# Ledger of designs, part 4: VH-VL binders against Ribosome-recycling factor (frr)

Target 1, 187 residues: Ribosome-recycling factor (frr), of Petrotoga mobilis (a9bjd6)
Amino acid sequence: MAKRSSYAKEAEEKMKKTLEHFEDELKKVRTGRPTTAIFEDIKVDYYGMPTPINQVATLSVGEERTVVITPWDKKMLEPIEKAINSSNFGFHAINDGNVVRVSFPNPTIEERRKLVKAIKEMLEETKVALRNIRRDDIKKVKEIKNEGSISEDEAKKFEEEIQEILKENEDEAEKIFQRKEKEIMES

## First folded at step 4 (VH-VL)

Design n8 (from n1 with heavy chain F102W W103F; framework fv_pozelimab)
Fold by ESMFold2-Fast, scan of step 4:
Structure n8 (fold): chain C 187 residues (1-187), chain A 121 residues (1-121), chain B 107 residues (1-107)
Amino acid sequence: as target 1 above (187 residues)
Amino acid sequence: QVQLQESGPGLVKPSETLSLTCTVSGGSIRSYYWTWIRQPPGKGLEWIGYIYYTGSTNYNPSLKSRATISVDTSKNQFSLKLSSVTAADTAVYYCAKEGYDWFSGYSFDYWGQGTLVTVSS
Amino acid sequence: AIQMTQSPSSLSASVGDRVTITCRASQGIRNYLGWYQQKPGKAPKLLIYAASSLQSGVPSRFAGRGSGTDFTLTISSLQPEDFATYYCLQDYSYPYTFGQGTKVEIK
């Protein structure tokens, strides 16, 4: 276990959160896999009131590229089916008397390329955020050195630690991106 | 709510560079794609290109050799430069927000009011 | 580049009429089609996205249909404020391309 300064640990924690955010954003980008997120806020007629699906039903990912929507009240099956089918994003909703099932079509090659473009922008955005964390933390180290609270050698050590952590996190961001790119293009 | 406003000279001489800026308010320029679209008088709409706040751009091949889009995140602005202009570049120029949400299908949900640029001596 | 062709290029209709505008893509674009309304001197306004989804705040008399290569915009009961030029846009691939426009003149 290596010992790192409090400044390096601060940078490490901030960068870890940045990568977690990147991974969460990538989860919204789906290729060949269904997601519940798109359906959660679609409005259905619930006794005369427009109501989000997630307030009248439970949504889950089922088998064979299908989202399963289970309403708490069976009377909502038909309104949910109609609302999803009327959205016409290429979804085909089927009411089987117990749940509404929504099948996801496979993305075209052009759609996959557009998705890859989007996640590449997200990667670059993530790298900018990581570099900003490095910049801000190195600035703190330099200010403390100039106040005489730490030595020149200590400041250099802390700056090197922060730079090493940036490199580790940039490499991890790149790997996260590559895994998602492969998922998109090969699914 | 996002609002966009174009600004720049209304008259540009032939062979010179047309320069326009779009100011974004009501939202961060560090999200979404930001787009330029033009419309010659009495004609249809032509997509020029987009920029993402990181500097990533894509251009209509018809304009790629002359068009440059840039972004200034500190001012919440993005800009278009179009070089070597001719009378054919006379148009109303619009800036617009392009949604990147794959499931919503939003393309250009917010537009600036447009600014007329006339190429003339 | 994907070519978008609208039909008709212009039409005249009376208030209360049902108006249909057609848009055809030179290749399959699934449901990546938007409809925009442009009134004289104004910026275009998004009416419909994803071929058939009505944009918030847009009157329900506007409806989009279609998938793949053939799309329609229908105005079920034309109102005076619907005097405008209508454009389709494919947002399937870059470069994005608009149709040439359909001018609706109320007479």
Scores: ipSAE 0.000, ipTM 0.487, lowest interface PAE 12.5, mean pLDDT 83

Design n9 (from n1 with heavy chain F102L; framework fv_pozelimab)
Fold by ESMFold2-Fast, scan of step 4:
Structure n9 (fold): chain C 187 residues (1-187), chain A 121 residues (1-121), chain B 107 residues (1-107)
Amino acid sequence: as target 1 above (187 residues)
Amino acid sequence: QVQLQESGPGLVKPSETLSLTCTVSGGSIRSYYWTWIRQPPGKGLEWIGYIYYTGSTNYNPSLKSRATISVDTSKNQFSLKLSSVTAADTAVYYCAKEGYDLWSGYSFDYWGQGTLVTVSS
Amino acid sequence: AIQMTQSPSSLSASVGDRVTITCRASQGIRNYLGWYQQKPGKAPKLLIYAASSLQSGVPSRFAGRGSGTDFTLTISSLQPEDFATYYCLQDYSYPYTFGQGTKVEIK
């Protein structure tokens, strides 16, 4: 770990926030991953009363990208199947006599490529933001040098530190992107 | 707001290369995908291809052997070159911005006004 | 390439009419469909993206529906400014392909 100047530390903090923003934006990117949340509030006819599914059944994420809905009363299997199949979510529910299963379709290869294209655009925007931070901070160092507060050699050292930090953060942004790309492309 | 403006000669001779430029203002060319679309007189729309500022391109297979899209980030411009033109390439050429929403796909949300290119001797 | 077929190719309607245009894809494209309006001599304008999402600034009388291979654009009460040619576009797979267009003409 090398000792870093206050100018380099300022650049580090700004770039860290930029990468945190990038990570937060990537967290919003999901392929149609199975979730119980969208089914929990669907209304079913429970003895004449519209009742949300989570009040008549337990919901869990199962294997093979399925949501498994286990009603407490087996008489609710058909109403739950019907309610989900008629919902505006476009899912296909199957009643096997014990549970209702809802399959989440795997994103197609083309859909995965579209998502990768989008996150690559986000990566490039992130790199531009990092380079702008480098540019602005180097400008500050040059201004302070021109005012006589630091020497030519000190200014060169600080500029080199800022450039090194940029490279480190560009590499980290690329790694963050690659992890997300792998998540999207893996089965 | 993003604005796009096509420019280039309105007349090209058969067998020559058609060259058009699109100037982007109100936004960075480094942020989005940029596309060319054409429309022959009295006919429908045909997608030509796109470019991302890094140089990444994708072309309609019907035009890939003749089309080249390039980008100049310093001028905030992207261009189309279409070689070996014939009368069939006579069309209004549009440049457009390709926006993307992660869950809803792509849309061409901003278009240039279009420029008519006539292929004639 | 994915072929997009619109129906009808043209229609005549009066102000106040409900107009429906259909677009069919030769294979499943999920919700990767947009609708564009083109007036004579003008560039196309995005109306609807992701099959059913209304573009900002577009009047609520325009509505898109459908998924997979069958899609519709509905204009609930046709206005004078709506007489135009309408195109669907699939943006699911390269090359992106447009339908042949539907011309909405004054009756």
Scores: ipSAE 0.000, ipTM 0.452, lowest interface PAE 15.7, mean pLDDT 83

